# VH-VL binders against a5use3: the designs that were tried, part 38

Target 1, 222 residues: a5use3
Amino acid sequence: MVIHAIVPVKELHRAKQRLARVLDAHERRALSLAMLNDVLVALSYSPVSRIIVIGRDVETGHTARAHGAAFVIDQSAALNDALHQAAADIPDHAAALVAPSDLPLLGAEDVIALTCISGDKPGVAIAPAHDGGTNLLLVSPVVGWTFLFGPDSLTHHIAAARQRHLPVHLLRLPHLERDIDDIDDLIWLAQQPGDTSAQRLARMFLERKGAQLWQSSDMPPH
Short names: E, the ipSAE of ESMFold2; O, the ipSAE of OpenDDE; V2, 0.75 times the mean of E and O plus 0.25 times the DockQ between their complexes.

## First folded at step 18 (VH-VL; framework fv_rovalpituzumab)

Design m5 (at its last look DockQ between E and O 0.90; V2 from the best seeds 0.76)
Fold by ESMFold2, look of step 18:
Structure m5 (fold): chain C 222 residues (1-222), chain A 117 residues (1-117), chain B 107 residues (1-107)
Amino acid sequence: as target 1 above (222 residues)
Amino acid sequence: QVQLVQSGAEVKKPGASVKVSCKASGYTFKSYAMHWVRQAPGQGLEWMGWINTYTGNPTYADDFKGRVTMTTDTSTSTAYMELRSLRSDDTAVYYCARDIGWGMDVWGQGTLVTVSS
Amino acid sequence: EIVMTQSPATLSVSPGERATLSCKASQSVDSYLGWYQQKPGQAPRLLIYDASYRATGIPARFSGSGSGTEFTLTISSLQSEDFAVYYCQQWYDWPYTFGQGTKLEIK
């Protein structure tokens, strides 16, 4: 199948605000861009044929271009509207893969697994989030699809697929289910296997901020 | 070449309305929002609002809510701004400008609207 | 809304010299600030975006700096065509407000 990935990116000054307790604005921007970079790397080694990044920041556009992705200016700031705007550039018969920009442990193998459970047939494949949401969505074909991200989006996407008589496949990917919102999440990210850009930043930030930030958690490994 | 071409100058009486057009060429019209900005003679720039060209949904500055309507015609790649209940202090040059997310990179040539009795 | 205040209102400098124009925001706008140049009878022209990046075709003598609440446009080695009005605009939140302008005039 022909798969076009959509990577929606929120305005960087609004991203990861809950980390302001431990990271300054420059550090939070750097982390958000590192996570975007990691998602784009994972997608570039996956079976997607095209990547579409949609956002409103100069650096988001630069990051997209560096990975050969198309960049679309987000006119709406509402996630589902942005997804529909980006999907306008996808042929009707193609599949759309929605991958959030803040999945720092996304690997090409996750995308491959998601595409394999659908086979080469029409259908919807979903990697659920821990809270009843949607971490990854693959819909084939994209024509006529309505994106329903938000509260209870897993349930809403399943219902939308059934109304279109599309089979639904669920794939649990636990390593994608944790939000990076506070110091404990940064510690968790730093401790996971791998060497993503976001992991390197998390390890560097934790080392620079010293042991006092780790009093409620185990000492970081670096 | 990316270009915005506006309709010609207008002379209006107080209480009338004016509708300014802005025709885009050289790019995909629905891919970029459109701003409207005005400038009274000898004064600075005043942001009036913008329109999402993909959905057609406008956002208006508070000072213009209730008097302004912004629309698009995607079949002709044209944006419109209508200002109603004109007053003499609405005499200004009205500009359209393309939104690129971090600035207005292409501007129309401006349309002088003169309101006099 | 976020108020943008430019200073000075008028700046008189000689050709070949350096001009420094200031823009202050009523609250932090991070780096979300643009600068525009407007010559008499013309539409504004985007000079600087995201505080410090030059727009396409803008000469290297134009540079922007600052973050948070205070921003500067610097024009090194002024040319005759640089005597114009300059506006800053914040891109942090709606409404995207302009400063009132600084007129750069020949001394």
Scores: ipSAE 0.588, ipTM 0.815, lowest interface PAE 1.9, mean pLDDT 90
Fold by OpenDDE, look of step 18:
Structure m5 (fold): chain C 222 residues (1-222), chain A 117 residues (1-117), chain B 107 residues (1-107)
Amino acid sequence: as target 1 above (222 residues)
Amino acid sequence: QVQLVQSGAEVKKPGASVKVSCKASGYTFKSYAMHWVRQAPGQGLEWMGWINTYTGNPTYADDFKGRVTMTTDTSTSTAYMELRSLRSDDTAVYYCARDIGWGMDVWGQGTLVTVSS
Amino acid sequence: EIVMTQSPATLSVSPGERATLSCKASQSVDSYLGWYQQKPGQAPRLLIYDASYRATGIPARFSGSGSGTEFTLTISSLQSEDFAVYYCQQWYDWPYTFGQGTKLEIK
């Protein structure tokens, strides 16, 4: 199975807005790029044939190219439109793997597992999120597929697959299910095994914040 | 060679409409959004809006909403900008420009639209 | 909308000298700032994007700096072809507004 990975990246100044109380704009940008880096590293070690990053930021483009990924300039305000734009160059018979850029703990083994469960036949494999969303989506073939990311995307993608008479495979990946949206999430990320770029950055941020909060006694122990 | 070629100068009366074309060549038309920017004589640049060339969906600046329509013809790699209910203060050079996400890297040569009684 | 203000309106500089142009945003635009050069009778040309990156084919004498609300375009040694009007533009949010321009003229 030929797999093309699509990595949609939100504009950096619009990313991780929920962390604005904890991280300044520069820190949020850095974190987003670190996560993107981690995702691209994971994909580069996976059996994907091509990686397509879609976004609008210079640094996103640089990061994509640094990893040998194609970079598509996002013309869309909506994620699903962006995904369709990115998928435009994927051969009809090929598979598409959608991997959001904010999965800092994504590993090649996760992608392999998803591909294995799907097999070489037409079908849809999904790694669901806790909130009914979709962390990873593998669709084979990509031709004719409609991306339905957003609220309840798991249900929507399953329904779409069934409407096309495609088998659906679900793979739970717990380490991918937690969004990084607040200080507790950063702490969680920092405490997980491994040493991804995002983890290192999270640890650094927490250390700095801890140092600042140590003076104010506002931060719980890590 | 990446190039944008616009239609020729227009002279219109107040209340009329004008439609400017912008033909793209040397690149994949649907891979880059197209902006429209105008410049009144001796004045600065004014952003009018842009169009998603992949979907055909436009976004207009508030000052032009209701009077402007941006469209594309992917078969001819051409973008169009129509401005209606023309006024004298619409006299300007109108530019199309290719979007690269963080700037406009290729511009048309401009189209002078003169609105006079 | 985000208002971009350039200064000075006109800058007179001799060939070979350094020119410094200012662009200020009414609110933070992070690094989402571009610079354009426009010569009489010509379309604008992209010089700098993302505040500090030179566009393709732009000479090294052009440099951009700044972030947030204050930005600077610097021409280290003015050449005869550099006398033009320069515009800044924010790409942080639409409308993608331009500054009113700085005219760089020969002293």
Scores: ipSAE 0.842, ipTM 0.915, lowest interface PAE 0.6, mean pLDDT 94
ESMFold2 (binder alone), look of step 18: mean pLDDT 93; pTM 0.938

Design m6 (at its last look DockQ between E and O 0.67; V2 from the best seeds 0.76)
Fold by OpenDDE, look of step 18:
Structure m6 (fold): chain C 222 residues (1-222), chain A 117 residues (1-117), chain B 107 residues (1-107)
Amino acid sequence: as target 1 above (222 residues)
Amino acid sequence: QVQLVQSGAEVKKPGASVKVSCKASGYTFKSYAMHWVRQAPGQGLEWMGWINTYTGNPTYADDFKGRVTMTTDTSTSTAYMELRSLRSDDTAVYYCARDIGWGMDHWGQGTLVTVSS
Amino acid sequence: EIVMTQSPATLSVSPGERATLSCKASQSVESYLAWYQQKPGQAPRLLIYDTSYRATGIPARFSGSGSGTEFTLTISSLQSEDFAVYYCQQWYDWPYTFGQGTKLEIK
């Protein structure tokens, strides 16, 4: 089946706000972009036919285009609205893969595994998050689908699939099930195998923080 | 090429309403939000709000909440801005402008709205 | 709301000379800053976005710099068509407020 990947990207100045106590605004932006880069790299090596990045930052656009992805200007702060906007140009019969930009350990093999478990027939494949959320969502076909990201999105997506009489496939991907929101998460990321852009930054940040007394950063407006 | 063409000048009395249109062409209308900005004679630019052209959901500046309504007609690629309870200090040129996430890259020619008793 | 303050209100410069316009934000807007040019009887035109990127068709003599709360628009060598009013606008948070403008006039 033809798969179009959608990568929603939160505004960079609003991303990773929970890390404001550890990382300054520039560091948070860098980390977010690094994660986006990692996701796009993974998708580029996956069987997706097209990648659509939706966001509102110049750097996000640059990053998207650098990877050959289409860039859509986000008109809404709401994730699900953004996803629907991004999906507007996806052919009705095609599949949509939603991959958030903050999955620094995403690999092509993860996407392949998700596509394999789903098969080439109509259905929904989900990689659940640890908190009942959704890390990855593969929907085939995309026509008529309503994105339901947010709290308990796993349950909501499953229900939506069943309402449409679509089979549901779940794939646990433990290495994707940890959000990067605090210093412990950064440490965890840095300690995982691999050398993604986000991991390199995490390691660098931790090294700096270990060597220097740093101050907490201001939180951006909500 | 991208073009935004606005409706013609309006003369209104205090308390009346005005509805300005902005017809877009040369691009996919629903792919870009639309802003409304006004400029009183000899004054600076004032942001009024914007509308999500995909969903139709508007966001207004606080100073205009309750008096302004922004809408779109996707079938005609037209954005509308209605301002009610007009006052003399609402006399201004009103602009529609296309959003590109980090600026307004195309503007309508402006619509002069004059409010006078 | 974030208040944008431009200075000077009026700047008189001779053709061929360098012009420097200032824009200050009441709080940090990081790099989310745009510049517009407006000539009499015309709609504004986007010059610079995200602090330092020139919009399409904008001559190289226009440049933007700054971060946080301090921003600058520079015209390296003024041309006759550059005399206009210039506005800055923050895109950090809505309302997306404008500065009050700087009028660039011929000395």
Scores: ipSAE 0.874, ipTM 0.932, lowest interface PAE 0.6, mean pLDDT 94
Fold by ESMFold2, look of step 18:
Structure m6 (fold): chain C 222 residues (1-222), chain A 117 residues (1-117), chain B 107 residues (1-107)
Amino acid sequence: as target 1 above (222 residues)
Amino acid sequence: QVQLVQSGAEVKKPGASVKVSCKASGYTFKSYAMHWVRQAPGQGLEWMGWINTYTGNPTYADDFKGRVTMTTDTSTSTAYMELRSLRSDDTAVYYCARDIGWGMDHWGQGTLVTVSS
Amino acid sequence: EIVMTQSPATLSVSPGERATLSCKASQSVESYLAWYQQKPGQAPRLLIYDTSYRATGIPARFSGSGSGTEFTLTISSLQSEDFAVYYCQQWYDWPYTFGQGTKLEIK
């Protein structure tokens, strides 16, 4: 199986806005790029043949190039249109793997597991999100596939696979089911085992904010 | 080598329409959106809108909505801009320009449209 | 929409000297700013993107700086070919608006 990974990346200035109460724009941008870096590292150690990053930022393109990934300029306001645009370069008989850029705990073993349950035969493998969405999608072959990310996308992708007479395999990956979108997610990320680029930044940002709070306190820590 | 070659100059009367073409070569046409920008004589640049060349969906600046239509023909790698109900203040050079997400890196040579009674 | 204002409208500078051109946004555009050069009878040419990155083939004497609402194009050691009109353009949000231009002319 020849697998081309697609990594869609939101415009950096629109990403992680719920973190604006604790992280400034430069910090949020750095976190988004660190998460992208972690996803690309995981993919580079997996059996994918090619990585396609689609986005609309200079630094997103630089990060993609640093990992030998192709970079496609996102022309759309909608995730599914961007995915179809990126898939245009994938040969009809090849598989497409869609991996979001904001899963900083993604490891190569997760991608390997998803590819293994699909085998070398036509089919669809999905790592569901906790909210009824789709965290990872592997579709083989990609020709004729319609990407249906968004609300209830797990159900919609299963239905699309059945319409194409493709078997569906589900793989639960609990460590990927939490997106990093708010302060509680950032704290959770910092507390998880591992040392990804995003984790290092999360720990550093939270440490700086904690140190700032102590400097404003009249009661020293006990 | 990326090239954008536009159709030739046009002279129109008020109330008429004009359709400017922009033929792209040296790159994958459907991979980059196309902007249209105009410049009245001696004046600055005015963004008119852009078209998603993969989907064919245009987006227009408010000042041109209702009067402009942007289209593509992917089989010939050509973008089109049609401006209707022409007025004398529509006299300008009209440019197509390739979108790269952070700038317009290649521009057509420009098409002078003169609207005169 | 985001309004881009350039100053001065005209800047007179001698060759070999430094020119400083200003661009102000009506709201923060973070780093999403491009600069273009336009000579008479020619299409604009991309000089700078994302505030400070030089486009391919642009000489090192061109540099961009700024963030948020205030941006500067600096041309060190002006050459005769640098006398032109310069435009800034924000790339933060659609519509991607231009400033009104600064004409750089020989003193």
Scores: ipSAE 0.700, ipTM 0.859, lowest interface PAE 1.3, mean pLDDT 91
ESMFold2 (binder alone), look of step 18: mean pLDDT 94; pTM 0.946

## First folded at step 19 (VH-VL; framework fv_rovalpituzumab)

Design i1 (at its last fold request DockQ between E and O 0.83; V2 from the best seeds 0.83)
Fold by OpenDDE, fold request of step 21:
Structure i1 (fold): chain C 222 residues (1-222), chain A 117 residues (1-117), chain B 107 residues (1-107)
Amino acid sequence: as target 1 above (222 residues)
Amino acid sequence: QVQLVQSGAEVKKPGASVKVSCKASGYTFKSYAMHWVRQAPGQGLEWMGWINTYTGNPYYADDFKGRVTMTTDTSTSTAYMELRSLRSDDTAVYYCARDIGWGMDYWGQGTLVTVSS
Amino acid sequence: EIVMTQSPATLSVSPGERATLSCKASQSVDSYLAWYQQKPGQAPRLLIYDASYRATGIPARFSGSGSGTEFTLTISSLQSEDFAVYYCQQWYDHPYTFGQGTKLEIK
């Protein structure tokens, strides 16, 4: 199955606003780019044939190109419109994988797992978010699909799949379900296994801010 | 080569409408949004709005809301800007310009719209 | 809306000299700032984007700097063809407002 990955990227100055109490604008921007980098790295090691980054920032474009991804200038503030725009040149028979840029712990294994569960047959595979949203969406084929990201997007995508008589596969990826919204989330991110760009940056920020690190097993509920 | 070619000069009376066209070539039309900017004689640049060429959804500056309509024809790679209820202070050169997310890199040659009684 | 203020309104400089143009925003626009050059009877031309990046084909003598609320366009050594009106534009938020322009004229 030929998979084209789409990475929508919010405008950097609008990204990670929930962290405004913890990180300044520059730090939030850096974190967003670091997360984008991590997502692109993950995708580059995945069975993805092409990566399409859609956004409106110069640095987003630079980051995309640095990873060999195509860059599409986002014409819309609406995520789903952006996704449709990005998917415009994906072959009808190909699959589309939507991976938001703010998944700091995305790994190739996650993408591989999602592709494996979906198989080579037409279908929809979803990694649900903790709040009923969608962290990852794999649709095969992409032709005729309507992206329905937003509140309750899991339900909406499932319904859409059913309407098209496509099987739905769900894959829980707990490490992707925690949003990074506050200092505790940053601490959590920093304490997770691995050494992603986002993790490194989180660690740096925490060190800079003198935040106390503690071991926590807190995970979002399944 | 990227080119934006606009329609010719217009002379209108107050209360009339004008529709300016901007034909794009040399690139994939739907891949770039289109802005409209006007410039009154001897004055600065004024941003009017822009249109998503993929979806067709426009955004208008507040000063023009209700009087302006931006549209596209993807089959001809043409953007249109219609300004209604024209008044003398609408006399200006109107430009279309291609969006690249952080600027407007290609501009039409401009269309002079003169509103006079 | 974000108000962009350029200064000076008119700048008189001799060929070969350095020109410095200012653009100030009423609120922070981060690096979301573009500079345009416009010559009489012509459409504007993009010079600088994202505050400091030169557009394709723009000579090295043009440079942009700044962030937040204060931005500068510098022409290191003015050439005869550089005498024009320069506009800044913020791309931080709608509407994408322009400065009122700076006229660079020959001294």
Scores: ipSAE 0.917, ipTM 0.955, lowest interface PAE 0.5, mean pLDDT 95
Fold by ESMFold2, look of step 19:
Structure i1 (fold): chain C 222 residues (1-222), chain A 117 residues (1-117), chain B 107 residues (1-107)
Amino acid sequence: as target 1 above (222 residues)
Amino acid sequence: QVQLVQSGAEVKKPGASVKVSCKASGYTFKSYAMHWVRQAPGQGLEWMGWINTYTGNPYYADDFKGRVTMTTDTSTSTAYMELRSLRSDDTAVYYCARDIGWGMDYWGQGTLVTVSS
Amino acid sequence: EIVMTQSPATLSVSPGERATLSCKASQSVDSYLAWYQQKPGQAPRLLIYDASYRATGIPARFSGSGSGTEFTLTISSLQSEDFAVYYCQQWYDHPYTFGQGTKLEIK
């Protein structure tokens, strides 16, 4: 199976706005680029054959090229249109993997697991988000696929797969189900095992602000 | 070699419309959006809007909404800008320019549209 | 709408001298700023993007700096071909507005 990964990247000045209460614009930009870096590292150690980053920032393009990824200029304001634009030159019978740029704990093992449950046969593998969205989508073959990211995208992608008579495989990856949107999410990220670029930044930002890095007993149980 | 070639100069009366073409070559047309920018004689540059060449969806600056239509023909790699209900203050050179996300790197030669009664 | 204001309107300088052109935004545009050069009878040419990167083929004597609301284009040693009108343009949000231009003329 030949897999082309698509990594859509939001305009950096519009990213992570809910963190503006605790991080300035420069810090949010750095965090967004660090998350992108971590996703690209994970993909580079996975079985994907090609990585396509689509976005509109000079620094996003530089980060993509530093990892040997292709960079495509995003012409649209809509995520699904950007995904279709990036997918346009993927060979019809190849697979497409969509990996959002804001999964700072993504590892190559997650991508490998997703490819293993789909096998070499036609199908759709999804890592759901906690809120009914989609964290990872692998579709094989990509020809004729309609990307339906957004609210309730898990159910929409399942329906799209059934419409095309493709089997659906779900893989829950709890470490990817938390979006980094507020101070509590940043603390959580800093406390997780690992040493990703985003984690190093989170720890540095929180240390500068005097935050205590620990997992509170009042955190939701898993 | 990237090239944007625009249609020739036009003279119009107030109330008429004009349609300017911009033929692209030397690159994949659908990979880059197209901007339209105008410049009245002796004046600065005014951004009119742009069109997504992959989807055909335009975005118009507010001052031109309702009077402008931007389209593409991907089979001929050509972008079009039509301005309706022309007024004398629409006299300008109209440029197409290729989007690269952070600037417009290639520009057409410009099309002079003169609106006079 | 973000208003871009350039100063001075006209800058008279001698060849070989340094020119400094200013562009101010009515609100922060981070680094999302481009500079263009336009010679008489020609289309504009992209000089600088993202505040400080030179476009392909632009000589090293052109440099851009600034962030937020204040930006500068510097030409370190003016050549005769540099006498033109210079425009800044913000790329932060629609509409992607231009400054009114600075005419750089020989003194």
Scores: ipSAE 0.751, ipTM 0.879, lowest interface PAE 1.1, mean pLDDT 91
ESMFold2 (binder alone), look of step 19: mean pLDDT 95; pTM 0.956
OpenDDE, look of step 19: ipSAE 0.893; ipTM 0.943
ESMFold2, fold request of step 21: ipSAE 0.686, 0.740, 0.686; ipTM 0.863, 0.878, 0.865
ESMFold2 (binder alone), fold request of step 21: mean pLDDT 95, 95, 95; pTM 0.960, 0.959, 0.960
OpenDDE, fold request of step 21: ipSAE 0.916, 0.914; ipTM 0.954, 0.953

Design i2 (at its last look DockQ between E and O 0.86; V2 from the best seeds 0.80)
Fold by OpenDDE, look of step 19:
Structure i2 (fold): chain C 222 residues (1-222), chain A 117 residues (1-117), chain B 107 residues (1-107)
Amino acid sequence: as target 1 above (222 residues)
Amino acid sequence: QVQLVQSGAEVKKPGASVKVSCKASGYTFKSYAMHWVRQAPGQGLEWMGWINTYTGNPTYADDFKGRVTMTTDTSTSTAYMELRSLRSDDTAVYYCARDIGWGMDYWGQGTLVTVSS
Amino acid sequence: EIVMTQSPATLSVSPGERATLSCKASQSVDSYLAWYQQKPGQAPRLLIYDASYRATGIPARFSGSGSGTEFTLTISSLQSEDFAVYYCQQWYDRPYTFGQGTKLEIK
């Protein structure tokens, strides 16, 4: 199965606004780009044939190209419209994997697991978000599909799949379900195993700000 | 090579409408939004709005809402801008320009619209 | 809307000299700032995007700097073809407003 990955990227100056109390605009931008980098790295080690990044920022474009991904200029403020735009040149028979850029702990193994559960036949595989949203969406074939990201997108995508008589596969990926919205989330991210760009940046920010590393209730086991 | 070719100069009476065309070539039309910018004689540039060439959905500057309509014909790779209820202060050169997310990299040659009684 | 203010309105400089043009935003636009050059009877030409990146084909003598609310376009050594009107434009939010322009004329 040929898989084309789509990575929608929010405008950097509008990203991570919830962290405004903790991080300044420059830091928020850096964090967003770091997360994008990590997502692209994960995808590059996955069985994805092509990566398409869609956004409107110069740095986003640079980051995309640095990883060998195609860059599409986003013409829409609506995520689903952007996804359709990005999917426009994906072959009808090919699959589309939607991976948002703000998944700081996305790994190649996650993508592989999603592809494995879906198999080589037509179908939809979803990694649900904790709030009823969609973290990852794999659709095969992409032709005729309508992206329905937003509130309750899990239910909407499942319904859409069933309307097309496509089997639905769900894969829970708990490590992808935590949003980075406050200082505790940054601490959490910094404390997770690994050394991604986002993690390194989080650790740097915490050190710079003199934050104690063990303030979160979600500390990893020793 | 990328080219934007606009329709010819127009002379209109107050209250009339004008429709300017912008034919794109040398690139995938639906991959780039199209902006419209005007410039009154001896004045600066004024952003009028833009149109999503993939969806066809336009966004207008507040000053032009209700009087302007932007459309596209993907089959001919052409963008259109119609301005209604023309006034003398609408006299200007009107430009189409290709969006690249962080600037307008290619411009039409401009269309002079003269509104006079 | 974000108001862009350019200064000076007119700048007189001799060929071979350095020219410095200013653009100020009424609120922060981060680095979402472009510069255009317009010669008489011609459409504008993109010079700088994202405050500091030169567009394709733009000579190295053109440089952009700044962030937030203060931006500068610098021409290190003016050539005869550089005398024109220069506009800044913010891309931070719609409407994508222009400055009123700076006319660079020969001294």
Scores: ipSAE 0.901, ipTM 0.946, lowest interface PAE 0.5, mean pLDDT 95
Fold by ESMFold2, look of step 19:
Structure i2 (fold): chain C 222 residues (1-222), chain A 117 residues (1-117), chain B 107 residues (1-107)
Amino acid sequence: as target 1 above (222 residues)
Amino acid sequence: QVQLVQSGAEVKKPGASVKVSCKASGYTFKSYAMHWVRQAPGQGLEWMGWINTYTGNPTYADDFKGRVTMTTDTSTSTAYMELRSLRSDDTAVYYCARDIGWGMDYWGQGTLVTVSS
Amino acid sequence: EIVMTQSPATLSVSPGERATLSCKASQSVDSYLAWYQQKPGQAPRLLIYDASYRATGIPARFSGSGSGTEFTLTISSLQSEDFAVYYCQQWYDRPYTFGQGTKLEIK
């Protein structure tokens, strides 16, 4: 009925490391914050009643507060522990929506679609990732749920729902099936229609870095 | 108002153990990790480790692994640090400090532990 | 382990003047740096976090700058209460190491 979104944010200096061949640390930080901003914009136009951002960076907290989101300091380096920590602030009867901070093409319509296939009934709705993972997870009610993000998380979340006798609804959202983790993903993002903050940065970085991309043999090892 | 109140000064012999308490008030204890930092007389600050107050899981600096145990009691909003196999160079003021992810914003008053032969 | 080196060890400055304290990291810590003030017999007090943000209640005369490996704490007009020991601390990776301190003394 009432949906609280959780947006877990990785420590910015550890994020987007595969892009280090193209982007310096400041650029990767800016891209991560732009993607977080875009996700928070999308959630603010969705039926979510509350947004909880969990992370360990000052600028992550500032971005969260700029959108009226609560900010929780992540005490764990582990994603599932962070999600459980954030979920402690969600009333037992409410639903939890987990939305990663690095889905730059997320729109309010995606969240609406996910909530519609769940209705007001107990259940689990999942937007799968391309790699057998989970891009969006909506669980209703949140009480007693165990988050199992990581390798093969789609399968693990389906099994967890079955153990609790909760129906599972899958919604494919192809525009969300690609994380921004490497140079090919950045190029893809820049080529998609739209004008999000992350897209503007991606286009700017790729144009400015054009000669460096063609000289990849000079890049530091990773 | 946020406050961290530590247990009183201790005098110990070499080889003994000491357990320092840190009682938190004025905030939600489980929302912030707790650090332990020590300072030998006339010396700088040394990070000993921290404890996740939501899970109770500690992380120790390598120099203290095997000798330190950090715990919490969430029902009393209290963090504990126990240092074992004390040596004379463990004489120091021991501080608890609240984690905010990018600094330690509130500190206990410190607990002097004196290790005398 | 990331080593934090502060300089000078002692800085003698007259009240009303500017003090500049340096902190150097053995590897890049991006902006993950905090500054603390410690007066005799007291616990440290957080002054600056994330290299340049002033903690709550810290006067505007305190400013932090730098990124990567080199950081500066500047006190633009020293007051009598500012004579203390100052520590930097990196928050990039555990262990969260401190510099050895800079003592700021009345000249």
Scores: ipSAE 0.658, ipTM 0.850, lowest interface PAE 1.7, mean pLDDT 91
ESMFold2 (binder alone), look of step 19: mean pLDDT 94; pTM 0.950

